# Ledger of designs, part 8: VHH binders against Tyrosine-protein phosphatase non-receptor type 20 (PTPN20)

Target 1, 254 residues: Tyrosine-protein phosphatase non-receptor type 20 (PTPN20), of Homo sapiens (Human) (q4jdl3r159to412)
Amino acid sequence: IMQEFMALELKNLPGEFNSGNQPSNREKNRYRDILPYDSTRVPLGKSKDYINASYIRIVNCGEEYFYIATQGPLLSTIDDFWQMVLENNSNVIAMITREIEGGIIKCYHYWPISLKKPLELKHFRVFLENYQILQYFIIRMFQVVEKSTGTSHSVKQLQFTKWPDHGTPASADSFIKYIRYARKSHLTGPMVVHCSAGIGRTGVFLCVDVVFCAIVKNCSFNIMDIVAQMREQRSGMVQTKEQYHFCYDIVLEV

## First folded at step 24 (VHH)

Design N4 (from M4 with R101S D109E)
Fold by ESMFold2, fold request of step 25:
Structure N4 (fold): chain B 254 residues (1-254), chain A 124 residues (1-124)
Amino acid sequence: as target 1 above (254 residues)
Amino acid sequence: QVQLQESGGGLVQPGGSLRLSCAASGFTFSSYRMSWVRQAPGEGREWVSGISSSGGSTDYADSVKGRFTIARDNVKNTLYLLMDSLKSDDTAVYYCAKEASWTLYDLPEYFDSWGQGTQVTVSS
């Protein structure tokens, strides 16, 4: 497992980060050194404006799994985030972080706080229709209304709240449940998956989701290949050897 | 025909205590994780506490940790919630809930059975 991870770390990957490095876009990045490739970045609107987000397509057994991997939104990028979700027709957001962990801000609270007061955005209004706080994750159901047309979109967010400050979950069971509920919720567009930087826990989510889909379909899979594919489309997916090992640990529990 | 019947709710002053009970029938109670879930007026449902099938492992929402205690009696098929140091924020309907069994191939709703709920009101 260690040898595989080191081989992935040593691989020479072509790609450029010009969009994320433009002075006008630097304030849109949570981390200066964690950027989407120009070739796979998610464009916003007709002008193809910038958001720190990457399309990721993972192919396994002739099936394609489609995701958007993105950073946790900043205050200044909340409008952009919702625009991205709606323009890509995504109905599921998987959030693998708390807003604050260990006193450190990991992600801004980009959704309406209460059932009574919608979040007002430039072009959209986001209503919290319902929520359930469960032992290891929170499910939120949103209705998003485009102000210009009055059209409505349903979006379901699943926030995993029990990832430890250090390492990976000691019990994989809770995270397996979380991933499967997120997959079961999927109807349209790419799944939008984020943590703080959008590469570590996000990478684990994508890998394990593909593996479980493969198992359910009685298809083969190769974790190293899956991670290699995602790293070609967003730099540094699955950040640590512990996270990489966790992908294998989860599979062994099934 | 799973049946879950909560009791023990009522009106209590801040700082007071209550003990909720949930009588279970129609299933092998000792084979399932059980939880208490609450819903305040105008809010979503909030998991409060859970207990393993054997009773050996318990967990609590941060909002109640240190104040509430979950317990089960697998001989009497009864789930309990001991609530101490009650606050106005604890006002809600409290439900006994049975966690669904699931597999990688079959993922039912998170809770597959609920009681009718018992009202807990904390007011001065």
Scores: ipSAE 0.760, ipTM 0.906, lowest interface PAE 0.9, mean pLDDT 91
Fold by OpenDDE, fold request of step 25:
Structure N4 (fold): chain B 254 residues (1-254), chain A 124 residues (1-124)
Amino acid sequence: as target 1 above (254 residues)
Amino acid sequence: QVQLQESGGGLVQPGGSLRLSCAASGFTFSSYRMSWVRQAPGEGREWVSGISSSGGSTDYADSVKGRFTIARDNVKNTLYLLMDSLKSDDTAVYYCAKEASWTLYDLPEYFDSWGQGTQVTVSS
């Protein structure tokens, strides 16, 4: 397992980061060293505006799994985030971080805090229709309205709340449920998955989701191959050796 | 048919205590994890506490840790919630909920059965 991880890290990926490194786009990145490849970044609108997000396509056993991996939104990029979600017709957001961890803001609230008051953005209005706080994760239902067209979109967010600042979840079962509920909720577009940087916990989610789908379909899978595919499309996916090991460990629990 | 019936709610002053009960029938109670979930007016549902089928493990929301105690009597088919040091923010309808059995192949709703709920009001 560790040898695999090291082998993955040694692979020289030819991806370029020109868009993310443009002076006008630098402020849109949460971390300076976590950037999307130009070839897989998610363009916004007709002008192909920049957001730190990557299309991820994983092929396993003849099936393609389609995701958007992205960083936790900054206050200034919340509007861009919703634009991305709606333009891609994504109905599910998987959030694998808390807003604050270790006293540091990891993600801004891109949703309303009240059922009664919508979040007003420049181009969108986000309504919280309902929510359920469970032991290990939160489910939120949104109605998102495009102000320009008046079109409304239903979006479900699932936030895992028990991933420690350092390490991996203590309860594999809880994370399995979380992933499976997200998958079950998926209907349209790529599933949008984010943590803080959009590569560590996000990578684990994508990998394990594909693996579980494979198991359910009685298909073979290779974790190293899955992670390799992800890394070709977003640098640093499954960020740490502990996270990589967790991908194997969690499979043993099913 | 699965039936869950809560009781023990009421009006209490801040700092007071209540004991909620949930009578279960229509299923093998001892085989399932059980939870308490509450819903305040105008808010969503919030998980409060959970207990394993045997009662050997318990967990609590951060907001109630140290104040609430979940317990079960599998002989009596009853779930309990001891609520101490109650606060105004604890005001809600409290539900007992049966956690669904799941596998990787079959994932039903998180809770497959609910009681009617019992009102808890904490006010001076």
Scores: ipSAE 0.918, ipTM 0.964, lowest interface PAE 0.4, mean pLDDT 95
Fold by OpenDDE, fold request of step 25:
Structure N4 (fold): chain B 254 residues (1-254), chain A 124 residues (1-124)
Amino acid sequence: as target 1 above (254 residues)
Amino acid sequence: QVQLQESGGGLVQPGGSLRLSCAASGFTFSSYRMSWVRQAPGEGREWVSGISSSGGSTDYADSVKGRFTIARDNVKNTLYLLMDSLKSDDTAVYYCAKEASWTLYDLPEYFDSWGQGTQVTVSS
């Protein structure tokens, strides 16, 4: 397992980061060293505006799994985030981080804090229709209105809340359940998956999701191959050796 | 048919204590994880506490840790929630909930059975 991880680390990065490194786009990145490839970044609108997000397509056993991996939104990029979600017709957001971890802001609230008051953005209005706080994750239902057109979109967010600041979840079962609920909820567009940087926990989610889908379909899978595919499309996916190991460990639980 | 019936709710002053009970029937109680979930007015549902099927493992929401104690009697098919040092923010309807059995292949609702709930009001 560790040898695989090391082999992945030694692979050359195939892409360029020109868009993310543009002066006007630098402030839109949460981390200066975590950027999308130009070839796989998610363009916004007709002008192809920038957001730190990557299309991820994983092929396994003849089936393609389609995701958007992205960083946790900044205050200044919340509107862009929702634009991305709506333009791609995504109905599910998987959030694998808390807003604050270890005293550090990891993600800004891109949803309303109240059922009664919507979040007003420049181009969107986000309503919280309902939410359920569970032991290991939170489910939120949103109605997102595009102000320019008046069109409304239903979006479900699932936030895993028990990933420790360092390491991997203590309960593999809880994370398995979380992933499966996200998959079950998915109907349209790429599943939007984010943590703080959009590569570590996000990568684990994508990998394990594909693996579980494969198992359910009685298909073979290769974790190293899956992670390799991800890394070709977003640098640093499955960020640490511990996370990589966790991908193997969690599969043994099913 | 699965039945869950909560009792023990009421009006209590801040700092007071209550003991909730949930009578379970219609299923093998000892085979399932059970939880308490509460809902305050105008809010969503909030998991409060959970207990393993055997009762050997318990967990609590951060908001109630150190104050609430979940327990179960598998012989009596009863779930308990001892609430100490109650606060105004604890005011809610408290539900007993049965955690659904799931597999990788079959994922039902998180909780497949609920009681009617019991009102807990903490007020001076």
Scores: ipSAE 0.918, ipTM 0.963, lowest interface PAE 0.4, mean pLDDT 96
Fold by ESMFold2, fold request of step 25:
Order: structure tokens, then C-alpha cells, then sequence
Structure N4 (fold): chain B 254 residues (1-254), chain A 124 residues (1-124)
């Protein structure tokens, strides 16, 4: 497993990060060294404006699994984030971080905090219609309305709240449940998946989701191949050897 | 078929105590993990505590840890929640909930059965 991870780390992938490195876009990145490739970045609107997000398509057994991997939104990019969700017709957001971990902001609170008052953004109004706090994750149901057209869209967010400050979860069962409920919730568009940077925990989620879909369909899979595909489309997906090992640990439980 | 009936709620002063009970029937109670879930007025549902099928493993939401104790009696098919040091924030309807069994192939709702709930009100 470790030899596979080292081989993935040593692979020299071609790609450019010109859009993310533009001076006008530097403030839109949570981490200046974690950027989407120009070729796979998610464009905003007709002008193809910048957001730190990547399309990821993983192929296994003739099936294609479509995701957007993105950073945790910044205060200045919340409107852009919701625009991305609407323009791609995504109905599921998987959030694999708490807002603050170890005293450090990992992701801005980009949704309405209560059932009483919607979140007012420049172009959108986001209503929290219901929520359910479970042992290991929170499910939130949103209605997102574009102010200019009145067009609305239902979005379900699943936030995993028990990833430890260091390492990986001690119990794989809770994370497996989380991934399967997120997949069960999917109806339209790419599944939007983020943590803080959008490469570590996000990469684990994508890998394991594809593997479990393959198992249910009685199809073969190869974790190294799945991670290699992801890394071609967003640099550094599955960030540490511990995270890579965890992908195998989760699969071995079944 | 599955029946869950909560009792033991009521009005209590801050700092007070209550014991909730949930009588279970229509399924093999000892085979399932059980939880208490609460819902305050105008809020969503919040998992409070869970207990393994045997009773050997328990867990609590941070908001109640150290104040609440979950227990079960598999002979009487009854789930309990002992609540101490009650605060106004604990005011809610408390539900007994049966956690669904699941596999990779069959993923039902997280909780597949609920009781009618029992009201707990903490006020001076």
C-alpha cells in the first residue's frame, strides 16, 4: 500500500495552474499552493470566472462517477460557491470538516444557521428547510433561490463532524454510513465534495464511494487506479499515506 | 407492528432530574441499537444518546455528556434515559428511536421506527 502511495507521489503530472495563480484570483484560494488545473477547473457563468474547484470523472467498469472537488468556501467566495452548485444542477454537498478544528478556521459557515432566517447573498437566498443532527454527521435540507429569476433548487448537505484533528477516524463504520447516505441522496449533477483544501478527506470520500458502488454492482476495482484518475484532474488528491491506507482499511471492513 | 411508547416527561425546574422510559414491542428489542432523539420547538431533530443492542456500549451528544445516562432492560424490552442537572436548553420532545440495520446493499432510513415522543419542559 505504501509503495503504491510513494509511486503516486513520484509521478510527474503535466498541468497548468494559470487561472488560480492570477493576481486577481489569489484571494479566492484558501491555500495558495492547492489549485485546480486550468483544464478541469469549474467555470462560473458565461465569462468562465474562477472558483477553486475541479471536475472529477472516475471511470470503473464502464460506469462514470461525476464529482466536483472543491475547497471549503471562504467568506468572499460563498456567492460563487452557490452559483457553482446551481449552474451544475448539483443536489448533494458532502462536507468533510468542521468549520473550526484545533482553533483554525477550515471552512466558512456558508449556509443559514437556523430554520427562522434565510441566508441572504448577493444573487441568492438560501433557506434551511430542515436539519437532523446524527451521531457522526448532520443532514441539512436547503432550498436555494436565485433572486433575479425566482428559480429554485433543492440541495441536501451532509456534514461529517467526527473526523479527528489528527489522523483518520478510528471507526470506519461511521464514515461508511456517511458515504452511503450521501450516495443514496444523489439525484442530479455532480456530487459536490469538500473538506478544507478539497484534496485530502475529499479524495478519500471519492475513492471509497466509487469502490462501494463497484461492490454493489459486483464489479472489480483498483484503489491505486481510482486515486491516479483523481490526481490527473485535481492535484494531490488523497493527501497523505495515512489517508491512502484508510481507503484500504474501509474496504477491508466489507 | 413495531411500537415504541415513551413516558416520564414533564415540567421540571432547572437543575432537576427526570427519568424517561420507552416500552418496545413488535420486534426483537435485544437485537437493535436504540437511541434517544430530541426536537426543540422550531428546531430540527438532535440525536442525544445511543446504546448498543447488548447495552455494553453507550455514547452521548456533547451537549448532554456527563448529565444524561442511557440504559436498557432487554428482559422488559425497555429503553431509559436518566436526565440530571437539567437546563432550559434541554426543553424538547424526546423520542425513542430504533436504528435501522443496514448493509452496503440495503440502506434504509437511519432510524426506521419512532415513538410518539414525551415532552420535557425545563423552566422556573
Amino acid sequence: as target 1 above (254 residues)
Amino acid sequence: QVQLQESGGGLVQPGGSLRLSCAASGFTFSSYRMSWVRQAPGEGREWVSGISSSGGSTDYADSVKGRFTIARDNVKNTLYLLMDSLKSDDTAVYYCAKEASWTLYDLPEYFDSWGQGTQVTVSS
Scores: ipSAE 0.763, ipTM 0.908, lowest interface PAE 0.9, mean pLDDT 91
Fold by OpenDDE, fold request of step 25:
Structure N4 (fold): chain B 254 residues (1-254), chain A 124 residues (1-124)
Amino acid sequence: as target 1 above (254 residues)
Amino acid sequence: QVQLQESGGGLVQPGGSLRLSCAASGFTFSSYRMSWVRQAPGEGREWVSGISSSGGSTDYADSVKGRFTIARDNVKNTLYLLMDSLKSDDTAVYYCAKEASWTLYDLPEYFDSWGQGTQVTVSS
């Protein structure tokens, strides 16, 4: 397993980071060293505006799995985030981070704090219709209104809340349930998956989701191959050796 | 048919204590994890506490940790929630909930059965 991880690190990735490195886009990145490839970045609108997000397509057993991997939104990029979600007709957001971890802001709230008051953005109004706080994750239902058209979109967010700042989840079962509930909820567009940087925990989610789908369909899978595909499309996916190991470990639990 | 019936709710002053009970029937109680979930007015549902099928493992929401104790009697098919040092923020309808059995192939709702709930009001 460690050899595989190291082998993945040695692979040269062909991607360029020109868009993310533009002076006007630098402030839109949470981390300076985590950027989308130009070839796989998610363009916003007709002008193809910038957001730190990547399309991820994983092929396994003849089936393609489609995701958007992205960083946790900044205060200034919340509107862009929702634009991305709506433009891609994504009905599910998987959030694998807390807003604050270790005293550091990892993600801004891009949703209303109250059922009573919507989040007002420049181009969108986000309503929290309902929510359920469970032992290991939170389910939120949103109604997102595009102000220009008045069109409303239903979006479900699942936030895993028990991933420690360092390491991997203590309960594999809880994370399995989380992933499966997200998959079960998925109906349209690419599943939007984010953590703080959009590469570590996000990568684990994507990998394990594909694996579980393969198992359910009685298809073969190769974790190294899956991660390799991801890394070709977003640099650093499955960021640490511990995370990579966790991908193998969690599969053994099913 | 699965039946869950909560009792023990009421009006208490801050700092007071309550003991909730949930009578279970219609299923093998000892085979399932059970939880308490509460819902305050105008809010969503919030998991409060959970207990393993055998009772050997318990967990609590941070908001109630150190104050609440979940327990079960598998002989009596009863789930309990001991609530101490109650606060105004604990005011809610408290539900007994049965966690669903799941596999990778079959993932039902997280909770497949609910009681009718019992009202807990903490007020001076």
Scores: ipSAE 0.915, ipTM 0.962, lowest interface PAE 0.4, mean pLDDT 95

Design N4 (from M4 with R101S D109E)
Fold by ESMFold2, look of step 24:
Order: sequence, then structure tokens, then C-alpha cells
Structure N4 (fold): chain B 254 residues (1-254), chain A 124 residues (1-124)
Amino acid sequence: as target 1 above (254 residues)
Amino acid sequence: QVQLQESGGGLVQPGGSLRLSCAASGFTFSSYRMSWVRQAPGEGREWVSGISSSGGSTDYADSVKGRFTIARDNVKNTLYLLMDSLKSDDTAVYYCAKEASWTLYDLPEYFDSWGQGTQVTVSS
């Protein structure tokens, strides 16, 4: 497994980060050096404005799995995040981080805090219609209304809350169940998946989701190939050797 | 059919204690993980505590850890929640909930059976 990860790390993947490196876009990145490729970045609106997010298409056994891998939103990018979700017709957001971990802000609270008061954004109003706090994750149901047209969209967010500050979960079972519920919830558009930077835990989520879909369909899979495909579309997906090893550990528990 | 019946709720003062019970029937109780879930008025449902099928492994929400104890009696088919050091924000309806068995091929609702709940009110 280590040799595979080292081979992935040594692979020379040419690509450009011009949009993310523009001075006007630097404030839109949570981490200066974790950027989407120009070729796969998710554009906003007709002018193709910038958000730190990448389209990821993973092909396995003739099936295509479509995702948006993105950073945890910043205060300044909350409107952009919801615009991205709606423009891509996504109905599932998988969030694999708490807002604050070890005293460090990992993601801004980009959704309404309570059932009573919607989140007012420039172009949207986001209502929290219901939530369920489960042992390992929180399910939130949102209704998002575009102010200018009154059109409405349903979005389900699943926030995994038990990823440890360091390393990977001691038990894979909870994370497996989380991924399967996220997949079960999917109806339209790419599944939007984020952690803090949108490459580490996000990469693990995408890999394992594809693997479990393959298993259910009695189809082959290759974890190294899946991760290689991701890395072609967003730099550094599956960030550490421990995370890469965890992808294999998860498969063994099923 | 699966039946879950909670009891033991009531009115207590802050700092007080209660013991909730849940009588289970219509399924092999010892084969399933069980949880307590609560819901305050106008809020969503919140998982409080869970216990493995054997009773050997327990877990608690951070908000109740150190104050609540979950237990089960697989002979009497009964789930318990011992609630100590109660606070006003523990006021809620408390539900006994059965976790569904799942596979990669079939993923039922997270909890497939619920009791009708028992009211716990912590009043100054």
C-alpha cells in the first residue's frame, strides 16, 4: 500500500492553477497552496467566476460517479458555495469536518443555525427545515429559495462529526454507514463533498463511495486507479499515507 | 410487530435524577443495537446514547457524557437510561429507538422502530 502511495506522489501531473492564483481570488482560498486545476474548476454563473472547487468524474466498470470536491466555505464565500450547489442542481452535501477542530477553524458555519431563522444571503434564502443528530453524523434538510424568481430547491447535508483531530477513525464502520446514507440520499447533480481543504477526507469519501458502489454491482475496482483519477482532477486528493491506507482498511471491514 | 414502550419520565428539579425504561417486544432484542433519542419542543431529534447488542459497548452524546448511563437487560428485554445531574436543557421527550440491521445492498432507515416517548421536564 505504501509503495502505491509513493508512486502516486511521484507521478508528474501537469496542470495550471491560474484562476486560483489570481490576486483577486486569493481571499477565496482557505489554503494558499490547495487550489483547483483551471481545467476542472467549477465555474460560477455566466462569467465563470472563481470558487475553490473541482469537478471529479470517476469511471469504474463503465459507471461514472460525479462529484464536486471543494474546500470548507469561508465567510466570504458562503454565497458562492450556495450558488455552486444550485447551479449544478446538487441535492447532497457531504461535510467531513466539524467547524472547529482542536481550536482551529476548519469550515465556516454556512447554513442556518436554527429552525426558526433562515440564512439570508445576497441572492438566496436558506431554510433549515429539519435536522437529526445521530451518533456519528448530523442530517440537515434545507430548502433554498432564489430571491429573484422564488424557485425552490431541496438540499440534504450530512455532516460527519467523528473524524479525529489526527489520523483516521479507529472504527471504519461508522464512516461506511455515513457514506452509504449520503449515496442513498443522492438524486440529482454531482454530490458535493468537502472537508477543510477538500482533498484529504474528501478524497477518502470519494474513493470509498466508488468502491462500495462497485461491490454492490459485483464489479471490480482498483483503489490506486480510483485515487489516480481523482488526482488528475484535483491536486493531492487523499492527502496522507494514513488516509490512503484507511481506504483499504474500510474495504476489508465490509 | 416491533413494540417499544418507554416509561419513567416525569418532572424533576435541576440536579435531580430519573431512570427511564423501555420494554421491547416483537423482535430478538439481544440481536440489535439500541439507542435513546430525545426531542425538545420545536427542535430536531438528538441521539443521546447507544448500547451494543450484548451491552458490552456504550456511547454518549457529549452533552450528557458523565451524567447519563445506558444499560440493557437482555433477559427482560428492557433498555434503561439512568439520568443524573439533570439540567433544564435536558427537558425533552425521550424515545427508545432500535437501530436497523443494514448491508451494503440494503440500507433501511437509521432507526427502524421507535417508542411513543416519555416526557422529561427539568423545572427550576
Scores: ipSAE 0.760, ipTM 0.911, lowest interface PAE 0.9, mean pLDDT 91

